Miniprotein binders against q9bqp7. Designs and how they scored, part 10

Target 1, 240 residues: q9bqp7
Amino acid sequence: VPQNWFPIFNPERSDKPNASDPSVPLKIPLQRNVIPSVTRVLQQTMTKQQVFLLERWKQRMILELGEDGFKEYTSNVFLQGKRFHEALESILSPQETLKERDENLLKSGYIESVQHILKDVSGVRALESAVQHETLNYIGLLDCVAEYQGKLCVIDWKTSEKPKPFIQSTFDNPLQVVAYMGAMNHDTNYSFQVQCGLIVVAYKDGSPAHPHFMDAELCSQYWTKWLLRLEEYTEKKKNQ

## First folded at step 3 (miniprotein)

Design E1r
Fold by ESMFold2-Fast, scan of step 3:
Structure E1r (fold): chain B 240 residues (1-240), chain A 86 residues (1-86)
Amino acid sequence: as target 1 above (240 residues)
Amino acid sequence: SNEELVKQIEELRKKAEEFIDKARELAEKGEYDEAVEYLLKAAFIYIEISELYKEIGDEESADKAEELAYEYELLAIKLKKAIEQG
C-alpha cells in the first residue's frame, strides 16, 4: 500500500460536458522543469529484469544493424511515432484544415490501422496537452482526451512494428495513462473529470489497431501501482 | 571449451525450468504476482542461454532460446493483465 495515498478521481468534478466549455480542444504547452515527468518516473523505477531485457535487445539490434544502423533504426521509429501523433492531432482537430490536406501524413499504414477506432471517437476535449499534479508533484504530456464509444477517456496512441521490441513498456502503458488521468483530474487548467483510459496499438502494415479499454475500477487499480512507482522514484532521488 | 559451455547451458536450462515450475505452483495457489516474477526470471535465464549459444556459434539454438524467453515474457504480461482485468 502506498504511504501517501491520494485519490485518482476528483469528487468535485464531472465527466459531463459543461455549456461554458471551449469548443476547441485544449492544448496546454508542456514546460520542462525540475518536477519529474511520468516517463522519467517510470524509466527510473524499472525492475532489474526489465532493464536487463531492454539492454539485451539493444545489444542484439546493434549486432545485427551496427551502431549507426541501430541509431538510424531507433531514430526512424521515433520519427514515425511523432508523425503518427501529428497526423492524429490534425485529424481530430476541427481547426487544422491545412494539415488535413497533407497527403503524406494521411497515407501511413498506422493511420489506416486506426480508422475503425477513430469512427468511435468524438467530443475531443484536449490534444497534445500538458498535465501537472500539484499535490503529488509530477508532470506529463497526454495525447488525447475524447469520448470513445460514449465514455470520456484519456487516449494513448501507440505504434508497433511486429512483434517483439520494448516488451517491458507494455507493463507501464496503463500506468502512464492513469498518471495522466490523475494529474488532469487535479490540474486547475482543466474543469472536467476523466475516469476511463484507452490504449490504442496501431500497426505499420495497416492491420486493424487493438484498443485496450480501461474502466474506472481498472484505472483505480493501476493508480495504486503508479503511486508505488512514484514513491520508489522519490526514495531513489533522496539516495542520490 | 565448447563442452564446458554446453554444460553451463544445461545447468541454466534446468534452473529456468525450476522457476517455471515454481511459477505454476504459485499460480495454482492464487499468488499470481509472484508467479509473474518467476516467469520473468525464467525469461532472463533463456536470454543468457541464447548468448552462450551465440558464443558457441550455434545461431539456430540461440534463436530458439531467445524465442522461449519472449514466450515466457509474453505469458507473464498476459497473466499480469488478466489479474488486473479479472
Scores: ipSAE 0.000, ipTM 0.190, lowest interface PAE 12.2, mean pLDDT 79

Design E2
Fold by ESMFold2-Fast, scan of step 3:
Structure E2 (fold): chain B 240 residues (1-240), chain A 86 residues (1-86)
Amino acid sequence: as target 1 above (240 residues)
Amino acid sequence: SNEELVKQIEELRKKAEEFIDKARELAEKGEYDEAVWYLEKAALIYMEISDLYKEIGDEESAKKAEELAKEYEELAEKLKKAIEQG
């Protein structure tokens, strides 16, 4: 699908705050239905290379940890990621809207890792909020929309045990971010325009997180690749 | 800084070369599946090198790094297909 037929940015919208913007961050609930999610599209359209690398990693881990050890390891990684996202939502939400705050959750190595990034984050507009591209018919749940160093971004928080200092090391994460951005820019539940993305890779040992900032041009490049993945997903559905 | 980026590129090139050497050694021993693993890692490193060259403004070197990444990706894919068929 050509980029010029389905643009990522909406010319009817501004990236500047206005009087109609909500005073509290938006949190639109995700409704599960037949419409595919961003993560589903990406999982169903992985390249043979991505599938091969994932299988090789699994085999090596199973050799090191055993089947039960591998299952425990992956469960722990998932749980730590979930807790990290919950902690960030709590930190970025207004104090008076918080129902619960766990001190131990806020002291994780991942939270230490992102401290220098959080200092540059302000003007939070959405947290754990559902997006839908009404024309392209896909949905997603984005982590955060906020200003990073003065620029409004879709921010995606990632956990990693291994260094990810380059954006190429984050695999499909750039595609995920631009898919959310394009959806939000064309979702009637939102009134603002997002033109930038940010992938933040946090580390378990508290080492400084790596921010991968994506300007409008880079977002447009990844948007074209996302449209190709979405087209591939649609074709696979026709052949089932 | 550009000086720090150049040092990162040099370290990454050395790492990619080590992976390519390892892939060659493994292929010579008939361990083609393991060789594919290292070729794919080298390709990822060359994609990272390309991005760093773009950040410095060296578009010619960035393009050469991208071509090298594609070359190793294609080699890995061909070996992967050969393993699956045979």
Scores: ipSAE 0.000, ipTM 0.118, lowest interface PAE 19.1, mean pLDDT 80

Design E2p
Fold by ESMFold2-Fast, scan of step 3:
Structure E2p (fold): chain B 240 residues (1-240), chain A 86 residues (1-86)
Amino acid sequence: as target 1 above (240 residues)
Amino acid sequence: SNEELVKQIEELRKKAEEFIDKARELAEKGEYDEAVWYLEKAALIYMEISDLYKEIGDEESAEKAELLAFEYEILAEKLKKAIEQG
């Protein structure tokens, strides 16, 4: 139980579209400031088990690839993830500018992996857009806000070379999604309310992506855990 | 394939338990550096077991193997610190 609780949902907002809502997806730029990002908070408050898992994964990869091989591998994984997000933004954007220039990226295994998910995605409200929780003092950059199977969701796109069929195997991804959701619901740059989350894990070999849907109750449960991580981050800063 | 993976998991688990038993024996004899080595190797083996369980879709067993790996790594680290302090 966090000491300074704050609600994830905003009672003054609706999930229904308004006539005043923009016809194009919002893309608010992330501004440089001293307010911590969602990813920084999560990185600085990793559990001992998470630290151990990352360290052991690193050691095993170095044993297999060597130190230089490991650096090249991690660089390539980062680049592939970046290209995947750029391709998805292009596919979901009404302008489709990137689709015309980089058709080869749209034919990647990761894009093939998500085809069945994309068929159920519509009503895109925001893409690669910044969120800020003014009261709780954190910021983030979310991937997408759209309807998935008729429900408005914060959607987070992930790439993986290893199957992750269960939500608990995605580390802090559920916390990341609800942190963005809570920020957006209280950010004056947005007028709507999001109550659901979706984590989509895409695979390099084109195997069908795994969707991990989070309903309002599950989001509320993870929100409490996010508040505890934020509290831990704040306490660590006080201790200097 | 799954039958082959199950055999690999069984072999790895036996190897890890042998390493843990060896670590206990070495620690009892005061050979802490060597005991740490065996505990760290057992932790790596349990991580491999976890990966194999994920490949066959058994996430529950994979999580249990990860937890064991974490426990043996903590034990190895505690022994390292105890050696340094005394």
Scores: ipSAE 0.000, ipTM 0.205, lowest interface PAE 13.7, mean pLDDT 81

Design E2r
Fold by OpenDDE base, second read of step 5:
Structure E2r (fold): chain B 240 residues (1-240), chain A 86 residues (1-86)
Amino acid sequence: as target 1 above (240 residues)
Amino acid sequence: SNEELVKQIEELRKKAEEFIDKARELAEKGEYDEAVWYLEKAALIYMEISDLYKEIGDEESADKAEELAYEYELLAIKLKKAIEQG
């Protein structure tokens, strides 16, 4: 059990969207602060097992591609991910804000992969928006807050070259999602609450993306795990 | 062929077991640094085995091989820490 328990959901916030849903998705800029990001917390609190897996994968990839080839591969993966997020932001943004749709950004296998998910996405409330949990002292940049199949979700878009049909295959992504949910639910910049998460794994070949829906119960389970990771991070930083 | 992959898995398993046995022998002799090296090698082999099981569509065997790889790496890390602490 976490020593510093804090709820993921804010009892003071109504689940009902206030009738003034802004016609424009929120985009709160991430402030550079001494406050750790969700991503930093997760990276610094990886288990020895997780670190080993990644290092092994890296060593294998270096063996196959060479050191320079692996650097290029890593750079390309990062670039593809970035372009995918930019394309999604463009698709999910209101048309009036979309000056130049780079049509080339939309011509990706990843965008093709998510088309069936995008049909079920509506009511976009935030895109690439910063969240801060003041009490737990962490920040994050969430990809999207929208309704998926009529349920308001924090949506996290991921790219993969390999099928990830199970949420367990998404590594620390569920922790990232619930961390963003908990922060948003307690961030004064947001007037609404989110009770669900969605991880969407998009595929490079355009094969149908896998949606991993997280209900309130599953979110609460991962929230406990997130709190433990945050405590571990905090202890590691006090001892440095 | 799947038969060739199975044969490769068996050869890799044998090699991993040899490395584990060698690591044990070295640890018993107090040669902990070298024992760590053999444990890390065994872990690498088990993950190669895991990948080969994935290629033949045996996910359960792949997961077990992956688990073994982690166990041996964790053991290697524990041994490294013990060496550093004296």
Scores: ipSAE 0.007, ipTM 0.267, lowest interface PAE 9.3, mean pLDDT 84
Fold by ESMFold2-Fast, scan of step 3:
Formats: structure tokens, C-alpha cells, sequence
Structure E2r (fold): chain B 240 residues (1-240), chain A 86 residues (1-86)
């Protein structure tokens, strides 16, 4: 059990919308800080098996593409992911004057992949918005908070070249989602409660994206694992 | 419990040994692509064993399992390179 155990949900908050909620989704900018990000914590606390698999993949890619080809490939993957997130933010923004309308961004195979999921998304409350856990001292930049099939979710959009039909194949993504959820639930910039998560894996060829819904129970289970990773990070930092 | 983790490690070791034996048989028959597959699976199992030993607090056994994982990974790499050159 984690030594610094803290609840993921905030008993003082509700998931119900109220009249004082902003009409436009929140977009709080992430500020550079010495406080660790969710991504940094996860990267610095990978298991030996995770490190081994990542090294195996890198070695195979370098052998196949060469050093320069590998750099180009990884740069292209990053750019495609960035464009996918920008397109989703544009699509989900309710204000037309705030929408960025790049026709090429809106016509990608990744966007086609998520169409059936987007039909079930409504009530967007936050887009590309910074969260900070005020007690546990970590920060993050979440993709989206919206209702999916009537349930308020932290939604994380992922791109993949390989099928990911099981949540286990998404690696640390569930930890990332619950870390954002716990932070938002305890961040004074937000007034609502999120109890569910959704990982959406989109495919370049436009094949149907895989949604991985996480109910409150599953989120609580992954939250305990996230707290352990955060403790490992804090301990490693003290030893440096 | 530690007893449950030890039992899991023993089951994984047996599985890894079976995969290594299979890889050896396949390599002796010239079935190199399939031999590589079994070596890569065995290496991954030894990394899982290493993580489980770390969870128990047995760092020495974790290190030995990790070394075995990298040894089998290196054998798979060498075999793949031999296939490409052949």
C-alpha cells in the first residue's frame, strides 16, 4: 500500500452540471514548473519489463530504418499525434470563433477512426487543460473532460499503428488517466467531480477506434498503482 | 503473499525453460525464425521473473533473472543477424 495514500475522489464535489459552470470548455495553460508531470513520473518509474520491451522495439526500429530513419519515424509519429489532438480540440470546441479549421487535420484516418466514439461524446467541460494535485504535488495536461454515453469522463486520445483491443495493451495509459482525474478532482480551478475514464485508441488506416471505459471501481484500482509510481519517483528524486 | 509470488516464479521458470528447449530444437533443425520467436518469449518471461523477485525484495535473484533475459535477447539478435546474412 502507498505511504502517501490519498483518495482519488473529492467528497465535496459533484459530477452534475450547475448554472455557474462556464459555457466554454476550460483550457488552463500548463506552466513550466519544478513540480513533476504525470508523464515524467511514469517515464522515470517504468518496470524492468517495460524498459526491456521499449529497448527491444527501439533496437528493431534502428536496425530496420537506420539512426536517421528512426529519428524521422519518431518525429513523424509525434507530429501525427499532435495534429490528431489539435483536430479533436477543434471538433469538440462549441465556439465556432474559437475553432481552428484546417481541412487536412479534419480528414485524417485517425479522425475517421474515432467518429463512432465522438457521436457518444457531449457536455465538454475541459480541453487541453492543465491540472495540478495541490496536496500530492504533481501536474498534468489532460486531453478532454466530457460525457461519454452519459458519464463524465477524463478522455485520453491515443494513436496506434498496432491494434489495442484490450486495456492491458495500452501500458501506463490507465495510470495517466487516473492521475489526471485525481488532480482535477483536487484542483481549485475546477468545481466538478470526475469518476470515470476513457482511453480511445485511434488507427491511422481509419479502422474503428477501440474505447476502453474505466468505471469508478477500476479507476480506484489504478489510482493505488499510480500512487505507488509517484512514491517511487519521489524516493528516486531524493536519492539524486 | 511471498509464497504465491514464489509459486508464480517457479511456474514462469518452467515455461521459460520449455521455450528455450523448443528454441534449441528448432535452431538445430534450421528453423531459425521460429527459434527466434521462442527465445524472445523466454527473455520476456525472465524479465517478468526479475520484476517478481524485486517485488519480494530478492534483489540478487532479480539481477540474475535480468541477466538471463538479456543473454537470451542477445542470442535472438545474433540468430536474426545470421538469418539476414545467410
Amino acid sequence: as target 1 above (240 residues)
Amino acid sequence: SNEELVKQIEELRKKAEEFIDKARELAEKGEYDEAVWYLEKAALIYMEISDLYKEIGDEESADKAEELAYEYELLAIKLKKAIEQG
Scores: ipSAE 0.162, ipTM 0.694, lowest interface PAE 3.9, mean pLDDT 85

Design E2s
Fold by ESMFold2-Fast, scan of step 3:
Structure E2s (fold): chain B 240 residues (1-240), chain A 86 residues (1-86)
Amino acid sequence: as target 1 above (240 residues)
Amino acid sequence: SNEELVKQIEELRKKAEEFIDKARELAEKGEYDEAVWYLEKAALIYMEISDLYKEIGDEESAIKARFLAEEYEYLAKKLKKAIEQG
């Protein structure tokens, strides 16, 4: 149990839409400073088994592709993920004009993969938006906040190379989602409450994406694990 | 004896890796129900490996094997949830 527990949900907020809510999705810029990001906290507090699995995956990939091939592969995966996120922001933003470059991205296998999920997404409230937990002192940049099948969710878009779905550790994705959720629920820049999460894993070959819905109870369970990771990060920082 | 336990651990690791490889092959083909089954079996094998390491007195390796079992169980649960949600 974390020593300094803090609630994920804000009892003073509602998940119901309000007339004062903006008609355009919020996009608050991330202002970098000494306050750690969610991704940095997770990267700096990987468990021994996560490090072991990641290193074993790297060794297998290097054996298959060579060192230069592995570097190119990881760079391409990163670029594809970035382009996928840019395309989704464009699709979900009502005020963006589609560019010719963005049109090409819309026809990628990853976008084809996610089409059936997008049909169930509505009421977008935030896109590529910064969150900060003022009490717990962490920041993040979330992908999307929208209704999925009628439930307001923090939505995280992930890409996966279908032949390698088990090699890359995705175990921290639920922690990332709940960290953003807890921050947003206590960030004065936002007025609503999010109680659910959604991790969408899209596939390069266009195979149907897998939605991993997280209800309030599951989010609460992962929130406790996130608080432990944050505590571990803080302790490591103090020892420097 | 420790020699017999070490040999048993080696055989179990090979079996677990075979199951993980099979799960990966099945997931590549979109056969996630069968992939989950193989992941759950691999997790059980790693729990057995953990227990054998404890008998040898190698607590560090026992902990690592237990963490692998828990992570494969978690991966199996994620896939089960994805299957249920479509």
Scores: ipSAE 0.000, ipTM 0.109, lowest interface PAE 21.4, mean pLDDT 79

Design E3
Fold by ESMFold2-Fast, scan of step 3:
Parts: structure tokens; sequence; C-alpha cells
Structure E3 (fold): chain B 240 residues (1-240), chain A 86 residues (1-86)
């Protein structure tokens, strides 16, 4: 994939809101097909050092918890993350009534952790919405598109348990965000331009979440790296 | 006394956990060189913990501490090499 032929930003799109923009946040369903997802591309193109770091973390956890305990722990972490995303979608969407029904989801430490970030979030354009890059042929499911401190961002919500190192997720999280951004900017289901990213790391103990803001220049730099990962994936698939 | 050694081990364990947390925070901010430094420091503390367990006669806990020291040292080395090549 030649980097200069596939810009992250669409020159035909404006970053300014217009009166024809939907008043309701978009939620395009993800259709399963042969087109690779962002997460699949990233998982299939991990560097040897990323694989090694992940395997060492896994070995340490198995040593501490046992194989069954590790499996239960990872399943629980996944479930907690899913519930956190469901709670955020409920909080940010006027269409969703889950927040009135499930008060326990709203009381989690992770939700307490993000309160100060949510105060700066407005103008929600998309929630749990599918994106497809029509030219580069990849798909994804993004968490949120909204204004953060007045700037339209692809926002990715992450959960973290402070005692555990998450170096692996740090390496790929910016790539995931820009991959969604580039796809959305070239997806005919959307009409607006996104130029910024935000990774929000929430903590189980309710400690203040860490926002990692990505401006247009930083997004462009990570986009170049994402294109290399996508090219590597495509080459591996051709060789079978 | 063994009670004083146990207290010292607990203090070192907390310090190692703080260094690991600091390494994680630095890596998240893109400060990888400093993150590597804190991982090496955590590994050194686990080696000290291993030595203190050997003095108490707890060979099993000493071995586990030594394994943790090796894991964090190898993690630091791999991250350092990745930074140099990236």
Amino acid sequence: as target 1 above (240 residues)
Amino acid sequence: SNEELVKQIEELRKKAEEFIDKARELAEKGEYDEAVDYLYKAAEIYLEISFLYKEIGDEESAKKAEELAKEYEELAEKLKKAIEQG
C-alpha cells in the first residue's frame, strides 16, 4: 500500500459542522465478511518483540493464578471491559435507556475514573459504529466519535488494572484509533471529517483516567505505521 | 531477626510494585527509555528480595522472586532493543 496514495484525511470533506449532519449519533452495524478487521490486522502483524512481551506477561499470570485461574481472569477482564463500554454508550446516547435500568453499571470504578473526561465530551456523532475503508478494504467497530474540548475525535475507551503492565496495548492503541479515523473519513456512511484521536485509560479503583490526545500531525504519523501493518497483513494473506 | 527481614521484604515488594507502575505510566506517555530504567530497577529489587528469602531459609519464595527478577530484566532488554531498532 503506497503511503502517499492513501491519506488519512479526506480533502473532499469539511471538519466544520453543517445543518445536514444527523442530530442522532450514528450506529452502523458491523457486518461479518471476508474483509479483515483492524483488530485482526494488528493481531496477525505483531512484531516478534510484541509477541514475546505478551507471552512473558501470560507466563507470569499463569504462574500466579494457574492455567484455569488465568483463563477465568482474562474472561473477567474482557467482561468488565464490555460492561464499561456498554455503560459509556448508555451515558452518551439519548436513544439508550440502559442507564435508567442498570445502576450497577454506572457505579463501577471505571465510570468514576472517567467522570472528569466525560465533562469535556459533547457533540456525539457516532457510538459503537462500524467503519469501512472502501479503497483499502478493511473494517472496524469504533467506540465513539465526539468533541473532546471542542475538537472532533475518534475516542477509544480502555480499562486498566494499575498493578499490571500493558506495554503491548500502548504500542497498538494509537494505530487502532487512526485506522478507525482513516476508515470513517473514507466511508460513504459518514459525511464528516475527523482529524484527532483520544485514548482514555480508565482505572478500576476510580483513580482519574489518563487521556492521551492525538492531534492531526500525530495521527498522520501513526497512519503511516498503520499502512505498513496493513501491507504486511495483505502480503502474509497472499502467501497463505 | 526474621521479623525484621520479613518487614524489609514487604517494603521492597511495595517499592518494586511502585517502580513497575511507574514504568507502565512512562511507557504509556512514550517515555520508553525511562520505562526501561524502572524495569531494570524493579528486577534488581526482586533479586534483593530473593537473597533475603534465602537468608530466612524460604527457598521456594526465593526462587519465585528470582524468576520475577529474570522476567522484568528480560522485558527491559526486549523493550530496549525494540526502541533501538524503531
Scores: ipSAE 0.000, ipTM 0.102, lowest interface PAE 19.3, mean pLDDT 78

Design E3p
Fold by ESMFold2-Fast, scan of step 3:
Structure E3p (fold): chain B 240 residues (1-240), chain A 86 residues (1-86)
Amino acid sequence: as target 1 above (240 residues)
Amino acid sequence: SNEELVKQIEELRKKAEEFIDKARELAEKGEYDEAVDYLYKAAEIYLEISFLYKEIGDEESAEKAELLAFEYEILAEKLKKAIEQG
């Protein structure tokens, strides 16, 4: 899919705040079951090198933890990630009421890790919100859209343990971010323009999170790579 | 430009190697807690190098840098556990 037919940025959109209430971030539910998700497209189009590194990591972890230990570890990592995202949504949403169980999640090492990043986050416009690219026919569930150091960003929160957990999406995190960005910029449920991305890697031990900022030029470069992955996915479906 | 990105990657690689050398020196002196910290810092720099290689379109070098990040994180964790167990 040529970029000249499907640009990441929408010339009809403004990056300025508009008709939505600034105190109420958008949260569109993910409802479609037949249109591929960003994560599905990326998972089904991994390179041979990515598959090799994933299998190498998996082998090392199984050797260290055993088969059952590895399953418990991956299940725990998934649960911790889910709780981290729930805690961030609670922290960033002015409409969220804190509950006793939510308060316990807010005390995790991952939340401690991102405190310095959160101080630079403001003007939240979307949280845990579904996006769809109407013409390219893919969907996604983005974590957050907010201003980071004054720039409107698609923000993706990642958790990492030391040693680093299985993150096949680590190589694809920039692609995931721009896929969400392109979808949101062309989704009728949204009226603003996003041109920047931010990947935040939080650490379990509370050590300072690692921010990866993506400017408009970098986003455009990754958008071209995302379009190639989407095309590869479409060709694979055609052959099934 | 790609030339400026390559220079940035080289500067980050030098910084990571400095941290690894510092970790080695600290471990040799029995300063294991500090050695662990420097290994984690080196791993984070290699992760950053991986992202920059992706920006250039060098997927092979990006994957190699990511593998180095994994290896130094594993080394740091093993050293940390050895310290805690005595």
Scores: ipSAE 0.000, ipTM 0.177, lowest interface PAE 14.1, mean pLDDT 79

Design E3q
Fold by ESMFold2-Fast, scan of step 3:
Structure E3q (fold): chain B 240 residues (1-240), chain A 86 residues (1-86)
Amino acid sequence: as target 1 above (240 residues)
Amino acid sequence: SNEELVKQIEELRKKAEEFIDKARELAEKGEYDEAVDYLYKAAEIYLEISFLYKEIGDEESALKAEWLAMEYERLAEKLKKAIEQG
């Protein structure tokens, strides 16, 4: 358990929409500064297992594709993920100014993969929006906050070439989601409470995406693990 | 809570063994591409098992599961390379 534990949920907030909520999803820009991002904390505190697996994957891919082929593959994966997020932001935004006109972005296999999930998503409150935990001093950029099957969730969209039917096969994704959730719940730019998470793993071939729903109890469990990673990051920062 | 995690590990282990058995059967029939896929799936499940053992605090079992994941991924890679060469 972390020494300086802090609660994920804010008792001063409600997850219910009120009449004063904006009609347009929030999109607060991420301001880069010395305060660490969720992704940097996770990257700098990878377990020995995660480092070993990543290095082994890199060596295998380089052996298979060559150095130039590996660079191209990695760039393509990054670009496909970026385009997938852009397409989802466009689809979920009620504003035409945020719509992408490139039909190729809307027709990808990844978008087909998530269709059955999207029909259960409504009440979008935030898209590609910055969060900051004012007390724990970290920042993040979350993908989406919306109702999934009637429950307000931090939703994280992932692309994958391999099936991920179990939540445990998604490396640090649960920690990323709860880190965003805890930040949003304590960020003065937001007034609502999020208690649930959703990780959606979409597939390039259009196979049905796997939704990994995280209830409040599961979020609390992963939150404790995130706090340990944040402590480890802080300790490493003190040591140089 | 630990009882639920142990039950989850047991269910995952059964699934991994099913995939390993399927990979073996496919390889014996000369269906190597499918055998490779099942070995990769089994390896991924063992990584999940390793993570759950770490949550319980059973570091020894976590390391053993991680080793099994690496071994099955290595077998998949060997088989994949053999297919590519001939």
Scores: ipSAE 0.000, ipTM 0.197, lowest interface PAE 11.9, mean pLDDT 80

Design E3s
Fold by ESMFold2-Fast, scan of step 3:
Parts: structure tokens; C-alpha cells; sequence
Structure E3s (fold): chain B 240 residues (1-240), chain A 86 residues (1-86)
């Protein structure tokens, strides 16, 4: 149980759109400062077991690919993920650029993978947008806030070369989603309430993406775990 | 034949990788005892792969497979010790 509990949801906010909401999705820029990011907190508070598994995966990959081959592999994975996010932002944004969309970017296997999910996505409220929790003192950059099957969700897009059929297989992704959700719900730059999350795992070969929907109850459960990670981060920072 | 031994090595490598993936999945779920068991099973398979590589005269691949067996055994022991300490 975290020592300094704080609610994930803001009872003063509604999940329904209102006339004062902008017609274009919000894209608030992330400012680098001393306040820790969600990804930094999670990276610095991995369990001993998570660290061991990551280190041994790294050793195995280096053994198979060589040091330079491993660096190239990880760079390619990062670049593919970045391109996938850029393609999704382009697809979901109502704004047209003066330049024609890169057809090759829109034809990736990952984009094919998510087509059935995208059919159920509407009412986009934010894309690649910064969130800040002023009370808990952390920041983040979320991928998307939109309605999925009629429910307003924080949506996190992931790429994978291997199937991720269970939400637990997405590692700390549920914690990222609820951390962004809690920040957005208490961030003065936003006026709406988000109570649901969605992790979408897309596949390189175009096989159907796996959606991992998180209802309000599940979000509350992961929120408690996120608060414990944040507390651990704060204590470790005091000792550095 | 060397062809049959190579095929056997490939099948064992696939099985070891499946066990490693399962161990990772179980650890992510907090099922550490079961994750430890799968890591030991993967280590045993890599040890067998090492012996098969020696049989076909591929000393370099045998050494690499032995290294992987020792690494997964080490990881299993460390994870088991961490669980016991709390």
C-alpha cells in the first residue's frame, strides 16, 4: 500500500465532449526538466527479476548477433516503433499536410495489423501530447486519447515481432497507461476525464493486433502499483 | 547423420526459446517459482545442444551453447535466491 495515496480519477470531470473542447486533437509539447518522466521512473524501479531477465536477453542477443549487430538490431526496433507512431498520428489526425502522405509509411505490416482496431477508434482528443501531474510531480508523453468502442481511453501503441496475448506480457505498459491517465485527469491543460486504457500490440507481419482493454477497476488496480513504483523512485533519488 | 543431428539441434533450440519466452511471461505475472523451473529447463536444453555440437565437431557453437546453458542456470539460481530472501 503506498504511503501517499492519491486518486487516479477526478470526480469533478466528465468523459463527455463539450462545446469548449477544441475540434483538433491536442498536442502539448513535452518540456524536459528536473521532473521525472513515467518511463524514467519505471526504468529506475525495475524489480531484480526484471533486471536479470533484461540483462540475460541482452547477453543472448549479443552472443548471437555480436556487439555491433545488437546495436543495429535495437536501433532498427526503435526506428520501426517511431515510424509506426508517426503513421498512426498521421492517420488519426484530421489535419492535412501540404505534402502527400508517405504511402510506404502507411503500408507497413504494423499498420495492416491495427486496421481492425482503428475501425473502432473515434473522437480523438489528444495525439503525442504531454501530461503533468502537478501534485505527484511526474510528466509523460502519451500516444493517443480517443474513444475505443464508445469509451474514452488512453491508448498506447506497441510493436512486437512475437505475440503478446496476455496483458502481463506487455511488461510495464499497464503502469505507463494509468500513469498518463492519472496525470491527464489532474492536468489543467485538459478538461476531460479518462477512466479506461487500451494497449494495442501490433505485429510486423500484419497479423491482427492484440487489444488489451483496461476498464476503470483494472486501471485503479494498476494505479496503486504505479504509486508504489513512484514512491520507490523518490526514495532511491534521495539516496543518490 | 550430421543432417539429422543439425535438425535435432534446431528443434531443441526452438524448444529452449519457447521455454525462455514462457519464463519471461511468468516472471512478468509474478509467478517466479514457475519462471525458475522454465529457466532450468532451458539451461538443460542448451547443455544438450552443446553436446550435440561437439558430436558434429562444431567446437565454437558448442562453447556458445554451453555459455547459454550456464547463463540461464545462473539466472535461475539468482531468481530463486531473490524469491527466498523475500
Amino acid sequence: as target 1 above (240 residues)
Amino acid sequence: SNEELVKQIEELRKKAEEFIDKARELAEKGEYDEAVDYLYKAAEIYLEISFLYKEIGDEESAIKARFLAEEYEYLAKKLKKAIEQG
Scores: ipSAE 0.000, ipTM 0.139, lowest interface PAE 17.1, mean pLDDT 80

Design E4
Fold by ESMFold2-Fast, scan of step 3:
Structure E4 (fold): chain B 240 residues (1-240), chain A 86 residues (1-86)
Amino acid sequence: as target 1 above (240 residues)
Amino acid sequence: SNEELVKQILELRWKAFEFILKARELAEKGEYDEAVKYLEKAAEIYREISKLYKEIGDEESAKEAEELAKYYEELAEILKKAIEQG
């Protein structure tokens, strides 16, 4: 029984822009509907081991911070991540007026952490942009599509606090990236092909960010695992 | 003209995509015999797309279309084997 009806890469797409413009990065708004998001599929199909590790981390944090302290901690982690993404969108946008207004967003340890990665990023084609795999029926919101060291990548920006990193996205980050990649490659709103991924883990204290590059072969391997998660999600929904 | 060839390629791409969707639908219903036929038809269309890309001088797109044709032929062979085993 074949599970790979659709490849991650669409040979009908080129990595060259078909738009006759200099580069205004695409920003397609995310349409909320019945169609599941990448994050929802991954959340609903966690392994028993992932659920156990997440629950144990949560219990430890509550024990140390209290229930209210844990809620405040997780809210702060979320807000810091949101602000980091806003700052990166501002930095990578060609619109100079946005950069001037976002002076306060540019001043964080996370932005210092990614400086050495940003110097190798160019040719931005999409920022905070919705993707939909119309055939496989899922949606997502990707952070960035740009060239990293000359290779066109789906780039996903992650924040981590030491010594207590937020575990929720650690195991599924590669699946998230390839899910966005496969959707973009088969979304009529886009005309180009992405074959590589990059996960950048930035640190609050300004320590150098860790880049995790995924070549085409690695992306294909994770794509197979993403398709299994998507199938599992679909089966669970039918058996209600 | 190149414009007419590009239009022909786009029509063939759409037709191949429809056949792939139909093959998946049939396979989900357990109709593997019919699914195989649609996959083989899709593969043949991608071979035709490859020839048209060579005609307009787009060797890279031609190669990628040949890789798609091979992919769907391999998928059809997997389904044929599943029929034999089931």
Scores: ipSAE 0.000, ipTM 0.243, lowest interface PAE 14.6, mean pLDDT 79

